# Ledger of designs, part 103: VH-VL binders against q9vpl3

Target 1, 224 residues: q9vpl3
Amino acid sequence: RGKINIQRPKAPHYERARVVAVTQPKYPELPKAKSCFKTRAERTQQQQENPYNEIIAREVRNWLDHSRLVAFFHLSSITADDIFRVRVQLHKQNLHLKSYGSKIIEQAVKNTRYEAIVPLFHSNHCIVFSPDPEKTAALLRIVRRVPQMVLLGGIVEETMLSRNQLVAYAQMPGLHAVQAQLVQTLSQAPGHLIQQLQAHQNSFVQVLDVHAKNQMNEETPKST
Key: E = the ipSAE of ESMFold2; O = the ipSAE of OpenDDE; V2 = 0.75 times the mean of E and O plus 0.25 times the DockQ between their complexes.

## First folded at step 3 (VH-VL)

Design r37 (framework fv_ontamalimab)
Fold by ESMFold2-Fast, scan of step 3:
Structure r37 (fold): chain C 224 residues (1-224), chain A 121 residues (1-121), chain B 112 residues (1-112)
Amino acid sequence: as target 1 above (224 residues)
Amino acid sequence: QVQLVQSGAEVKKPGASVKVSCKASGYTFTSYDINWVRQAPGQGLEWMGWISPYNGETNYAQKVQGRVTMTADTSTSTAYMDLRSLRSDDTAVYYCARDQGLYSTFYFDYWGQGTTVTVSS
Amino acid sequence: DIVMTQTPLSLSVTPGQPASISCKSSQSLLHTDGETYLYWYLQKPGQPPQLLIYEVSSRFSGVPDRFSGSGSGTDFTLKISRVEAEDVGIYYCMQSTEFPLTFGQGTKVEIK
């Protein structure tokens, strides 16, 4: 049974261990033929890079396929220590903070229903995954004090939601049936939702422009 | 029915400490944050701080920072505010309020009845 | 800290007449996510405050439709289309765009 036998590791950490293992080829005891060695080393590096990219794209698809909650954030400048503390808090709630390059995201969602999200990843970003949509409230509570992470929207039970719709979903008492009903009533056509998510990004830029103008005005005193 | 019930009135001398309790019922205690707001006699509202019963995280107003400690006991669904080194200007009604809002929103949708703290010599 | 300033500080209103309360912030209340986090509360005599309006213009459940909120940036207004006896109390605006959370000084509404 070919399709039944085609399985991905159930735990993401096992996939990471596997990726590390397959990206570490067995090297022979370095021959001393300099010119031939350099040419082969270059080819080996290129081959290693290509298989790794495909495996990471598959990891992202696995996260999307097995996550009933996916949240998208704009990520402003943040220290390694601060993001690590956020990541630890999220992990305790079965929430997994990931960051992937836009090309990897594009490869992962190509030919899927999520292909429309690619434009969201042209700026600094991060994604939080969870198999448990009831953790949406815990997610929002944790990121509430992290001003560098700005919620753009998400996917719940394969339905794309704006920021406000995701917040509304989080306010539900945790009853699975009630939450599913709410997702259906809050859902929008993909085109309209993408426009709203982009508008939130534009509002953020506008806020930064106003802040910059205020700083410039304060630094250029004018005499009466 | 969502309800927040606070401890009774306290009279303290300057320099003493007071610990006000706020017992929650009618909802999942760890799903909502508790804010503390005070009101001096004839004055307006002043935010004192916030606690998340979910993870024990707190954020205090700078004016009371160093003198206040907020805690939550999830086994009894009770939040506490401990204010030390009391001064006469700490005389106020202290309210606990539930935060319905998530992310950057704050809905103080349900409030306790208030606890009067009088600091006098 | 963001300073919230309410005007007027007191209003005496004839029953059935409209009332308007202004709230001004020392800084824009527009959050980095594009939303504006301003709230209105009513404190009736001898009672704790109660939520009237959240996020500038949304009425909280059970709040009569005679109450409406509006505004943007630094200027916000609470309007009562027809003041009734049960509307007597002190009205407060609050911002949650930036810590610490701050309230206006309050507007006392009383019946003539």
Scores: ipSAE 0.339, ipTM 0.646, lowest interface PAE 2.9, mean pLDDT 80

Design r38 (framework fv_ontamalimab)
Fold by ESMFold2-Fast, scan of step 3:
Structure r38 (fold): chain C 224 residues (1-224), chain A 121 residues (1-121), chain B 112 residues (1-112)
Amino acid sequence: as target 1 above (224 residues)
Amino acid sequence: QVQLVQSGAEVKKPGASVKVSCKASGYTFTSYDINWVRQAPGQGLEWMGWISPYNGETNYAQKVQGRVTMTADTSTSTAYMDLRSLRSDDTAVYYCARDQGLYSTFYFDYWGQGTTVTVSS
Amino acid sequence: DIVMTQTPLSLSVTPGQPASISCKSSQSLLHTDGETYLYWYLQKPGQPPQLLIYEVSSRFSGVPDRFSGSGSGTDFTLKISRVEAEDVGIYYCMQSTQYPWTFGQGTKVEIK
């Protein structure tokens, strides 16, 4: 008899994903125009969104609305096997790797506070979602081993952060007050507020210094 | 209090195997990778590889590839380094070290006390 | 492999005087992401190494301000403005720009 192992769904899920990808319906292709002139109706039809794009865009909005951590990546050429392994590693940490077309992303974030992310998706991309912002460090440690995934930035607690700001946020996991202060500080624009940003950065550095000194004191107890 | 405590000194003959342990405490074991670095007598430091306790993923230096296996037991918060087919030039102090680095940084903030492995005929 | 070369191999310093250690890499440590992954460690007698400087010039938490790192490309320097007795040991530079991670041969710093 065949053996069933409920703790090893990888192969069945992987094979199913391959089959689904191959058998998924392809969006209708628009006929190539043979004339330089296009009617208003033809132009309107060519710009009209595929009905399924609206459904997927709402799925993307749902992920954005219910995720407290969102990370954006540029994705270089990667094998299906390699990306599947990464997806499995991320999923174990409640991190959900998703890929959507640029047009779907644009439709999902149109007229939202996240509209500024659209330029990030003009090339091959993927997004990682999680309800748990404490997983930012785990996310970064996993993806640093995947050179094909390049971090562009993210959203933490509804605040857009650059790559460097997201990395800084991740360095203080589990310290809610410090993380909240860091998010607010990092989201501030430079300029006339540069002194305030600098003061907050100095305070953050001092907090990190105290934290690390406490860790070092614990590591190297005084010999008597 | 973050601590990495390693197993005691080992004396082995050429061709034998050695398994060094590194017990972590004071932090979430699965949140940080463990690196192994060795130091031959009077020589500098040599990186051997790392293991992720979260998923068991490893990356070994080419020089020891095929002879080394790194594992982690999350129930005991202990990392292991098993080195096979020992040669006299494997005589060294072996350190485990926690990798604090995120994304593109890799630096070792806490180190074990070291385990001396002596290989002699 | 990237080869890391330190000079000098040893230094004898009078307490309170400055010390300088050079580290040269066989190829640029500038990563494609624009960062330079060069680190400095101190190994005190009978102890494991401890981190002093990460990413060329950033002092690790708790490291005294008398330590400073500088450099770019293939040439890096660690400076100690006023050497104290507790600074005795072997200093190592390290790179993580490319696998395998590699260390310099070490520079022994001792008090006269």
Scores: ipSAE 0.091, ipTM 0.539, lowest interface PAE 3.7, mean pLDDT 78

Design r39 (framework fv_ontamalimab)
Fold by ESMFold2-Fast, scan of step 3:
Structure r39 (fold): chain C 224 residues (1-224), chain A 121 residues (1-121), chain B 112 residues (1-112)
Amino acid sequence: as target 1 above (224 residues)
Amino acid sequence: QVQLVQSGAEVKKPGASVKVSCKASGYTFTSYDINWVRQAPGQGLEWMGWISPYNGETNYAQKVQGRVTMTADTSTSTAYMDLRSLRSDDTAVYYCARDQGLYSTFYFDYWGQGTTVTVSS
Amino acid sequence: DIVMTQTPLSLSVTPGQPASISCKSSQSLLHTDGETYLYWYLQKPGQPPQLLIYEVSSRFSGVPDRFSGSGSGTDFTLKISRVEAEDVGIYYCMQYTQFPYTFGQGTKVEIK
């Protein structure tokens, strides 16, 4: 037994709030008039007026501000039981697995140093947060056994790193000063890094396409 | 230098239990996972399961699930495999093997010398 | 579970001649992260297995350059360009892509 994040209020189910906001009547019934202007203006006002989204966005900002390690993952189909087991193992290492909608992430990071990460979250995703950057090796050991989680990159000591740069950081012998120097040396401009992270997502899609084609070839009887 | 040293040979009766140890030296014990692999006489290798000394997480092969428990003692840098309700087909050499433990590099790089477990009536 | 099948089961090689071992998996070993987790181990008589090749084609530290691995998807090959007396033993392929981790049945390599 036991519950993860027991000492902190659990985030409400944000997807439910998003669905409710989307399905809520956007304007009162009008006898004859229907205009694109009114529809668009009302949708804009509804986004601004949703206090639930602001609460969750504030939570995301809090995680980003208080975490010295943030890792981004593409998340494939995974059962609730499997993701729960992963979350429990990560929590034991002070690694916190969170999932948020792309709109909430956008609201959280808009006009912050993290705004460049928004494009990464238009697909199914999850994020792991930790106050301890030396836990990067522990993180990689745990997630290597979860094929549904594909590492895209992350942020260490406020520096954006690609997948390979995070792996290099994890291999350092535990000298914090040397690790900090490595992070500084490996860092790249945010624009270039985002392109590399998107390339990893595209490579993952290509890998799935190749895997699917290989599965099709295996399903067809071999002539031999 | 990295070394894994296993406990000595065991002879057990059917229904008994056996606990094999694997003592690690020459590296940070909690930085690498330990896998257990067995080999029946004249047969190939069969993976039994793994344990992470860092957090105690384990994963066992279905054939031994419910009968095996893997543990690690970080104070002595020793991993253990406890196999219960022994059957004659559990007769094998049991190996522990260190797993690199990094996301981009996986392999069993160092192996123990093996522990022969014989189950006979 | 992924089944690993090796061919041949046994081969005798004249010293200095090349040798080739095939390993086939029942499903693709391409992981969703883009890596292929296929490994080759050598077990010499009376010894535990030792790693030769990891992730299809990478030689482990100290492994001679006469050993090479290749392949993709479901079909993999280990080649020894020039077999030496110290290469005698049983060779195993292994997949690390999916639980449970599985080994091939082994290929015994002997000197003629």
Scores: ipSAE 0.013, ipTM 0.499, lowest interface PAE 7.9, mean pLDDT 77

Design r4 (framework fv_ontamalimab)
Fold by ESMFold2-Fast, scan of step 3:
Formats: C-alpha cells, sequence, structure tokens
Structure r4 (fold): chain C 224 residues (1-224), chain A 121 residues (1-121), chain B 112 residues (1-112)
C-alpha cells in the first residue's frame, strides 16, 4: 500500500527529521460508524464510554486495517527523548511507533478477529505499524539496539505470528513468493498462537526480572 | 567467496580528513551491514560505527560522533568511512567488517585487510 | 559503556598444552530477549581479526574443535584444549548486548 518511492529521499539531519515527524502526524483516515437505532443496553454502554477512548479506538482499528505489518513489543522504562529518537529512526523506514492504553486496545479489537491480541497488553507495551511487510528486517534491526523494547510477536498480511515466526519471516526478504508461503505455513498451527505469544510474554517477564536484578547489581558502585 | 578489500595506507597532517574505502564481493551487498573498527598501534580494538547499505542508515560511536561520516555506494558495492579533523590519536589501522542485518545476531564474520592511517606533523 | 576485562593479558604455552582465557563484563550480557551476545576473535600477526566463537559457545565455520567457549552473565571463558603454532595471536572478547559494541583489552598467546 501507498506510493512506491523509486528514489530514496536524502536522509534529513536528525533535528530536521524530528521537527518533520512532530509537525506531520500521519494516521490513516478514521472510519465512521453508520448511524442506526440502538438498544437500551447499547445506549447505556455508549453513555459510559469516554469519547476520547472511542476516537482513539477507531484510530487503532484503522491502523490495524491498513497495515500489512504490525509488531507488538513490551516496553521497559525509557526516556521520552530516547523513545523519540527510536520513533524518528523507525519513521525513516515507514514504520510507525504507537502507544495505546490496554482499555483502548480492548475497545478497538472487541468483536474482531484481533480480539486474541488483548492479553499481550497487560504491561507496558508499544506497537509498530507499517504498510510494507518487507520492512520487517529493518524493524528488527532498529529495535535490536533498544534493549527496552522486546518483540512479542506480530501480524503480517493479516496473519498472527509469534516472535520466532516473525524473525523467520525477516530472514527471507529477497524472495516474496517464498515469504508469502512461509507466512501461510507458519499461521496454520491450529489454536496455539495466542498461547505461544503469552508463553513468550511470561518468559520475557522472567528475563526482565533477571535483567533488572543484574542491572541493579551492576549499577552498585564498585569499591575500587 | 566473501571478500572485503580496503584502500591503501594514508599519511595525513593534523586537522586533515581521510576517506577509507571497503569494496565488498561474493555476496549481496545490501543484505549485510558494514561496521568500522580501528586499532591504534599496540592497542586493542575500538568500534566506530556501522552503516546499512540497504537504506543508508548509520550509527556512530560517541567518541567519533560529529567527526565521522559513513556512506555506501550500492552500484560499486563499496562502503566508505570519512573521518575529519584528524588528531595524532586517530593514528590506527581501520578495519571494515561484515555483520548480519537480523535481530538477535550481531557478529563480524568477515573483515577487510585493514587500512593504516598515520597522523603526524 | 560496558567494560570488558580479560585475564591474563599474556600467556606463553608449550605446544599441545591447554590454554584458558577469561573475559569479565561490567554488566550482565544477558539481553532482554534471553540471548547472551558474547563473541571471541583471534587476531594473528599481520592479519585482521577472525571470528572463533559467537553467542558464548557456538564455533564459527572452519574453527577447530579444540576451541570452546562457555560462561553466563558477566563471566566468560575461552578454552583451547591443545594449543598449536597457528593459534598464536591476540584473542579478544566482544559484547553486542548494548551499544556501543565493546572489546576486551586482548590476550596475547605465544608459544614457548
Amino acid sequence: as target 1 above (224 residues)
Amino acid sequence: QVQLVQSGAEVKKPGASVKVSCKASGYTFTSYDINWVRQAPGQGLEWMGWISPYNGETNYAQKVQGRVTMTADTSTSTAYMDLRSLRSDDTAVYYCARDQELYSTFYFDYWGQGTTVTVSS
Amino acid sequence: DIVMTQTPLSLSVTPGQPASISCKSSQSLLHTDGETYLYWYLQKPGQPPQLLIYEVSSRFSGVPDRFSGSGSGTDFTLKISRVEAEDVGIYYCMQSTQFPLTFGQGTKVEIK
């Protein structure tokens, strides 16, 4: 999707890229629900909904619908300036880093095929969207330098993939037909993908605990 | 066979600039990142930065940030490292080394032969 | 930056005898993804460095089985079961768990 740029533009200086990123918010057009009569329960539910949450939920649905690549990450403590640097690097590759609250994600994917994703967002998280699945390798390269971002899994061509499956997909950037078959093959495991993603998340929590303990020990000043 | 061939030795005065080349062959140039590592006489190895020939993205070590520019020419399969405002402590052998582009792996499997840069008054 | 410390800095061995090199990091090299990004390189006299071991314990293609790597967290070891003349050079450990990539000071291995 989107325009094929046959000529890669000159990379702007970091400060210039940062200003451009800030002044050019880029979301797909938000869909509007068609008007109809609603039941009492639906009207009561609507009255209790935060209008801001529904607007953002529509934004999330639009990103999911218009992105051929979606990657999910756990996000550890990171400064606003550091995450902004990451966002700028990702944006240069047509990769869009977004953060949404768990309740907004739940509202966005409720009663859709994406509903199984909700458990991934129990802790700090972020999502990267792109219309170009060939950018998976570039994405993984960039986030490798950001230890605060840990890949949980994603969606490629509307197919949910575990972390290992996404890494495998990235390994074959040069052969599009094989990549399409790989995605289909990897996605055919019946009923296990969400448990695989949750198992990885639990393993990640254990790794984070070990890492945090090691980091705290190493931050302790040495005597000599 | 994978091979990285670097340009010849350079002798420069303090304040000058040097541009070292690294010509790749035997593999798809845009599928692997190129790292630059230097070694001062009798000293250990110091990482300077990397470039992705795929998209031109770079990342430089803090010690050379502002003085170094890394570029890649995909038509000639050649990576370049341009170091400005040379000082005597920039005297070193400069190596290019190939790295994988994938997440979870970061090792230099093939190295150039090295380019000696001497900065003297 | 993660500081890598190697011991010993120099080692003289009789051909056929074993050698052991230690590498210690100032911070754990265990990445949040569960992998440990520690590598060993050998620089023979007059040559560029060459990869011996990647990810703590995996031997690179063409590397003899007399080389082995082990360790976890902050403590790593490279062992050569039977040192041969072609093993002479300077050995470096490297980490890529965090940027900037950092190397140990190097360990010179010589034949008596």
Scores: ipSAE 0.006, ipTM 0.468, lowest interface PAE 10.0, mean pLDDT 77

Design r40 (framework fv_ontamalimab; at its last look DockQ between E and O 0.04; V2 from the best seeds 0.00; counts 0 for: pae E 16.1 > 2, placed apart)
Fold by ESMFold2, look of step 4:
Structure r40 (fold): chain C 224 residues (1-224), chain A 121 residues (1-121), chain B 112 residues (1-112)
Amino acid sequence: as target 1 above (224 residues)
Amino acid sequence: QVQLVQSGAEVKKPGASVKVSCKASGYTFTSYDINWVRQAPGQGLEWMGWISPYNGETNYAQKVQGRVTMTADTSTSTAYMDLRSLRSDDTAVYYCARDEGLYDSWYFDLWGQGTTVTVSS
Amino acid sequence: DIVMTQTPLSLSVTPGQPASISCKSSQSLLHTDGETYLYWYLQKPGQPPQLLIYEVSSRFSGVPDRFSGSGSGTDFTLKISRVEAEDVGIYYCMQSTQFPLTFGQGTKVEIK
């Protein structure tokens, strides 16, 4: 965990692509190390030459449908050894690191509530899938040591979350743990616990409100 | 119950040292940085520095550099701030505060109750 | 160091009336990543500070919607659309765009 020191800021070479993108970002690229993750050009080429785009799109759809946690990252240049280590660390936590071409992602999310994620795949990227939303904290701990992976946002329990919302979710204890802490705090009122309750409830209410609103918005209009 | 609990009030003479403890509970100690912020009587807040319990990295405010040492004991989930060569203008309430330590955003979402340090002859 | 200047330093407000607190920085708080790291805290009497607003305008969890933040560059404002008795305390702005982290002097808000 390396805190970004404002007096010694990180180099801007891993800036978020969405902030600086226009139509076709043509930024100069660093010399690339060999990697098991593919460059944007390689992914595009592979997608064009693969006659099974529909099969791969079904795979992405299946991951989206069965994953309660999905996280999106911008991926800067990374060595093959480093990305392999990250993939192994993630796999041990039931976190599955994947990369797909933009057209395959568009095909996979067509006519779904997830169409909003397509712009995230304009630049070099990777996705992490997991059936376990409680693994969000483990995911963030692992990738904090990987400056080449920049969190863009995610999906938790079918709710799209921004980067800040996903980080807040990861710091929230499980629903049952929060309920137990609330009951304990209400039965005791020592002065120093009041500030702690406010911090917990603020974080939980924010995540819950986003969850409830997104689930309500995802109801289809009835055919009537 | 996520909380930071600090050690009790201390009265010191000029030239002495004080070591304030900050015990974390209810969260993964190594996933957050601990910042120290002080507040002199009737005055505002002054940031003193931070420590990462993950790897021991520290950064100290210039005003206290050379007199402060921040440490963290991951086995007890406790951060420490040791301020040496105390002067009367070090009289303040000392807070520990955690920040999420992820990406570039530094906000303090959890604070200790504060430790009053009084430096007098 | 970035100097944070708050005005007013003290404010007496009739309950139900709006309040506005200004925070000015000695240089732009716009970070190279496109974000502005300006925060607002409330310190109620006898308590440690509590986060109200992060990144200029985002309300922290559980903060009532009568609190709003705005501004850019060097000029920032916290507004309370109607002040309630529970809003009494000292309000601080803070920046984390550049190290060291620096706070404004504080604005004490009291009920008349």
Scores: ipSAE 0.000, ipTM 0.415, lowest interface PAE 16.1, mean pLDDT 75
Fold by OpenDDE, look of step 4:
Structure r40 (fold): chain C 224 residues (1-224), chain A 121 residues (1-121), chain B 112 residues (1-112)
Amino acid sequence: as target 1 above (224 residues)
Amino acid sequence: QVQLVQSGAEVKKPGASVKVSCKASGYTFTSYDINWVRQAPGQGLEWMGWISPYNGETNYAQKVQGRVTMTADTSTSTAYMDLRSLRSDDTAVYYCARDEGLYDSWYFDLWGQGTTVTVSS
Amino acid sequence: DIVMTQTPLSLSVTPGQPASISCKSSQSLLHTDGETYLYWYLQKPGQPPQLLIYEVSSRFSGVPDRFSGSGSGTDFTLKISRVEAEDVGIYYCMQSTQFPLTFGQGTKVEIK
């Protein structure tokens, strides 16, 4: 019984091929996994002035106004599952991952202090919002493990930061830590100063004592 | 102040159960996982398991599997470790420890003061 | 389980001198995500452990510059450039690459 060549199966007879072609179940095209970010073209066609866009724009403004940390990311070929995973991790840290269309963002920030962020939204992007600027380090740690998310920049405490500035900010000790350090430093300063001041006084007193002792020794006449 | 405060020392008989509490303060309780680590007298550290206060997810070490239950109360920011069927070899200082819970990065940046559990006949 | 082996188990160091502790794992600690999850802790007498180094070489906040971590794969080292009296205690390496989390035996550092 000849070894069935599994690598190059013999083409079926023409009649069989026809029957197979006709009897092949047309499986409904698997719904295109909604995971594909709508192409730029699909996003631009939905430009009908939909009252819904205004509502979303208001939402974006609300997020911007109430967030002390905002980070902007470019998304490169990320799957829905990956996004979900990241979202869960972020959510645990009270970080909120949102995605909005460029037009919506533009509408939302028009005539506001945030208008400068519009140029960042030329492709697939997402935004992370947080009420806590101390979560910047956590955010960066999470995103570091997601190569599909590229940090573009952010807003911290109403200040726009570049990517590098945001990274630098995350490396800084927290405000409380800095305050604690400052308090510690300030508490030590008086002690050192007092010690230094006392050291000079003590030295001076010692010198005077020695001088006084020497004078007393010179005034004691050798009573022969 | 960011801290974990554990319950007081416990003395138990073999076969009994012990419940140790760990109260968190100064940070968002649900943002960090709680791990339990024990240390027998004069011995090293042994990881027992972790709990996520965020979703209640737990993972226990095989050595204590079936005897340990970890819980978290978000309303009081308190984690609990219940250890049943106590044996003499369970005598140890039990620590709760906080980890950031970011993906697979498990490091403990904050520790409780420890709870001594003595199992004696 | 990944077995963590520390050497030496005890070290007596003169103040101001350097110290080195080795930690070896029974298998590679390189995770599939490209990170190596090795940590160093110090337990001072009568205290809980405290984090020194995370992910092989990153110094935890508040940890002095005299502490440094290095290594890769299965071999890791903690170095103290100048040992101080406050550095006395037991040092532990820990891996979190695989569950269960496992610790080394500990290295007791004393001042000579």
Scores: ipSAE 0.171, ipTM 0.648, lowest interface PAE 2.3, mean pLDDT 86
Fold by ESMFold2-Fast, scan of step 3:
Structure r40 (fold): chain C 224 residues (1-224), chain A 121 residues (1-121), chain B 112 residues (1-112)
Amino acid sequence: as target 1 above (224 residues)
Amino acid sequence: QVQLVQSGAEVKKPGASVKVSCKASGYTFTSYDINWVRQAPGQGLEWMGWISPYNGETNYAQKVQGRVTMTADTSTSTAYMDLRSLRSDDTAVYYCARDEGLYDSWYFDLWGQGTTVTVSS
Amino acid sequence: DIVMTQTPLSLSVTPGQPASISCKSSQSLLHTDGETYLYWYLQKPGQPPQLLIYEVSSRFSGVPDRFSGSGSGTDFTLKISRVEAEDVGIYYCMQSTQFPLTFGQGTKVEIK
């Protein structure tokens, strides 16, 4: 049955009570050395990759762990003012636009169920995170107006979805039960999902060309 | 109640301009694009263009390019279509319609009641 | 522009009988993303159009199950399994695979 209503939290309180900043973290490079004396720990750190990469990768993992909606985009050249307007509009819907280097993404997803997404991020990219998967429709309507952002796919309720599957999810009502059923149905599809995500990334030029051509055909008459 | 309410009928002389309004209510105005579709008497539907209230971006059908301007006022949740240099073949019922499409899809789930524009001398 | 052609232009149906409307596009409506963006609308006398079918075969909310859409490429069909008096009006197909958005010329459905 299980009619029990548990009021007490499983943890004393959230270790981290706040969502990370909406702007990408700004960390200056560590100085090559602060002193001649090096402890064992400092020598070990010197042999590792840039320690700021680990901190930012941990931030990315935190976003992935606390977001029930993650969407991946290829990002073409866009002005600072234009991306700022997009970021503000997304933020109003509790959607958080982030950009991270491909090496950091690789470090963040290494040895996780999402490791296969790394190739998607070896070009200009951005990611949108949200704790609310019901905002998927709002996300897609906003980014449709931004031709510089090309949807590659996403993760909903920890399930990796292709571009078309993410759109299908967005068309469903916002009830949790309906959402769970749809995600389960989509996740049982026989699988070339990673190949589908990569195919969408590889086809982004064609998608952009078709969209641009369709819009130019509206504005430029034939001159024969 | 989710609805689009349009301005009243207009009668104009050739060469004049007309501005039709479309007021949205019951939803977040900036979250959906607005399309304009017209229908001449006894004829079919003709797409005129769309506007995004989010960023003011527009795309107009070639047949009206240069004579039409679409705008949106987010403070009043109202979209406008201004058509200039009116000709008798602009006589039609003009509809505004909300685009429910996502990403690559474009389709209209909510329509205004229509505004009759008659161009005659 | 993609030209949408509907047949027949008009049909009279006895109540309870089936009806079928064809829509043909001048170019394939298959988008590069693998989806086909074809839609069906019904315009009842004195009313704005209303959405019946989106993306070839999906019924819009509140649309009776007697309506069904099918097709691929350039050939599409709207079927009404059992025509009711409330189904009278003009039916339009629309494509959104490329701009400009274009409609068929319409099919008038009347009751005998």
Scores: ipSAE 0.270, ipTM 0.637, lowest interface PAE 3.4, mean pLDDT 80
ESMFold2 (binder alone), look of step 4: mean pLDDT 92; pTM 0.939

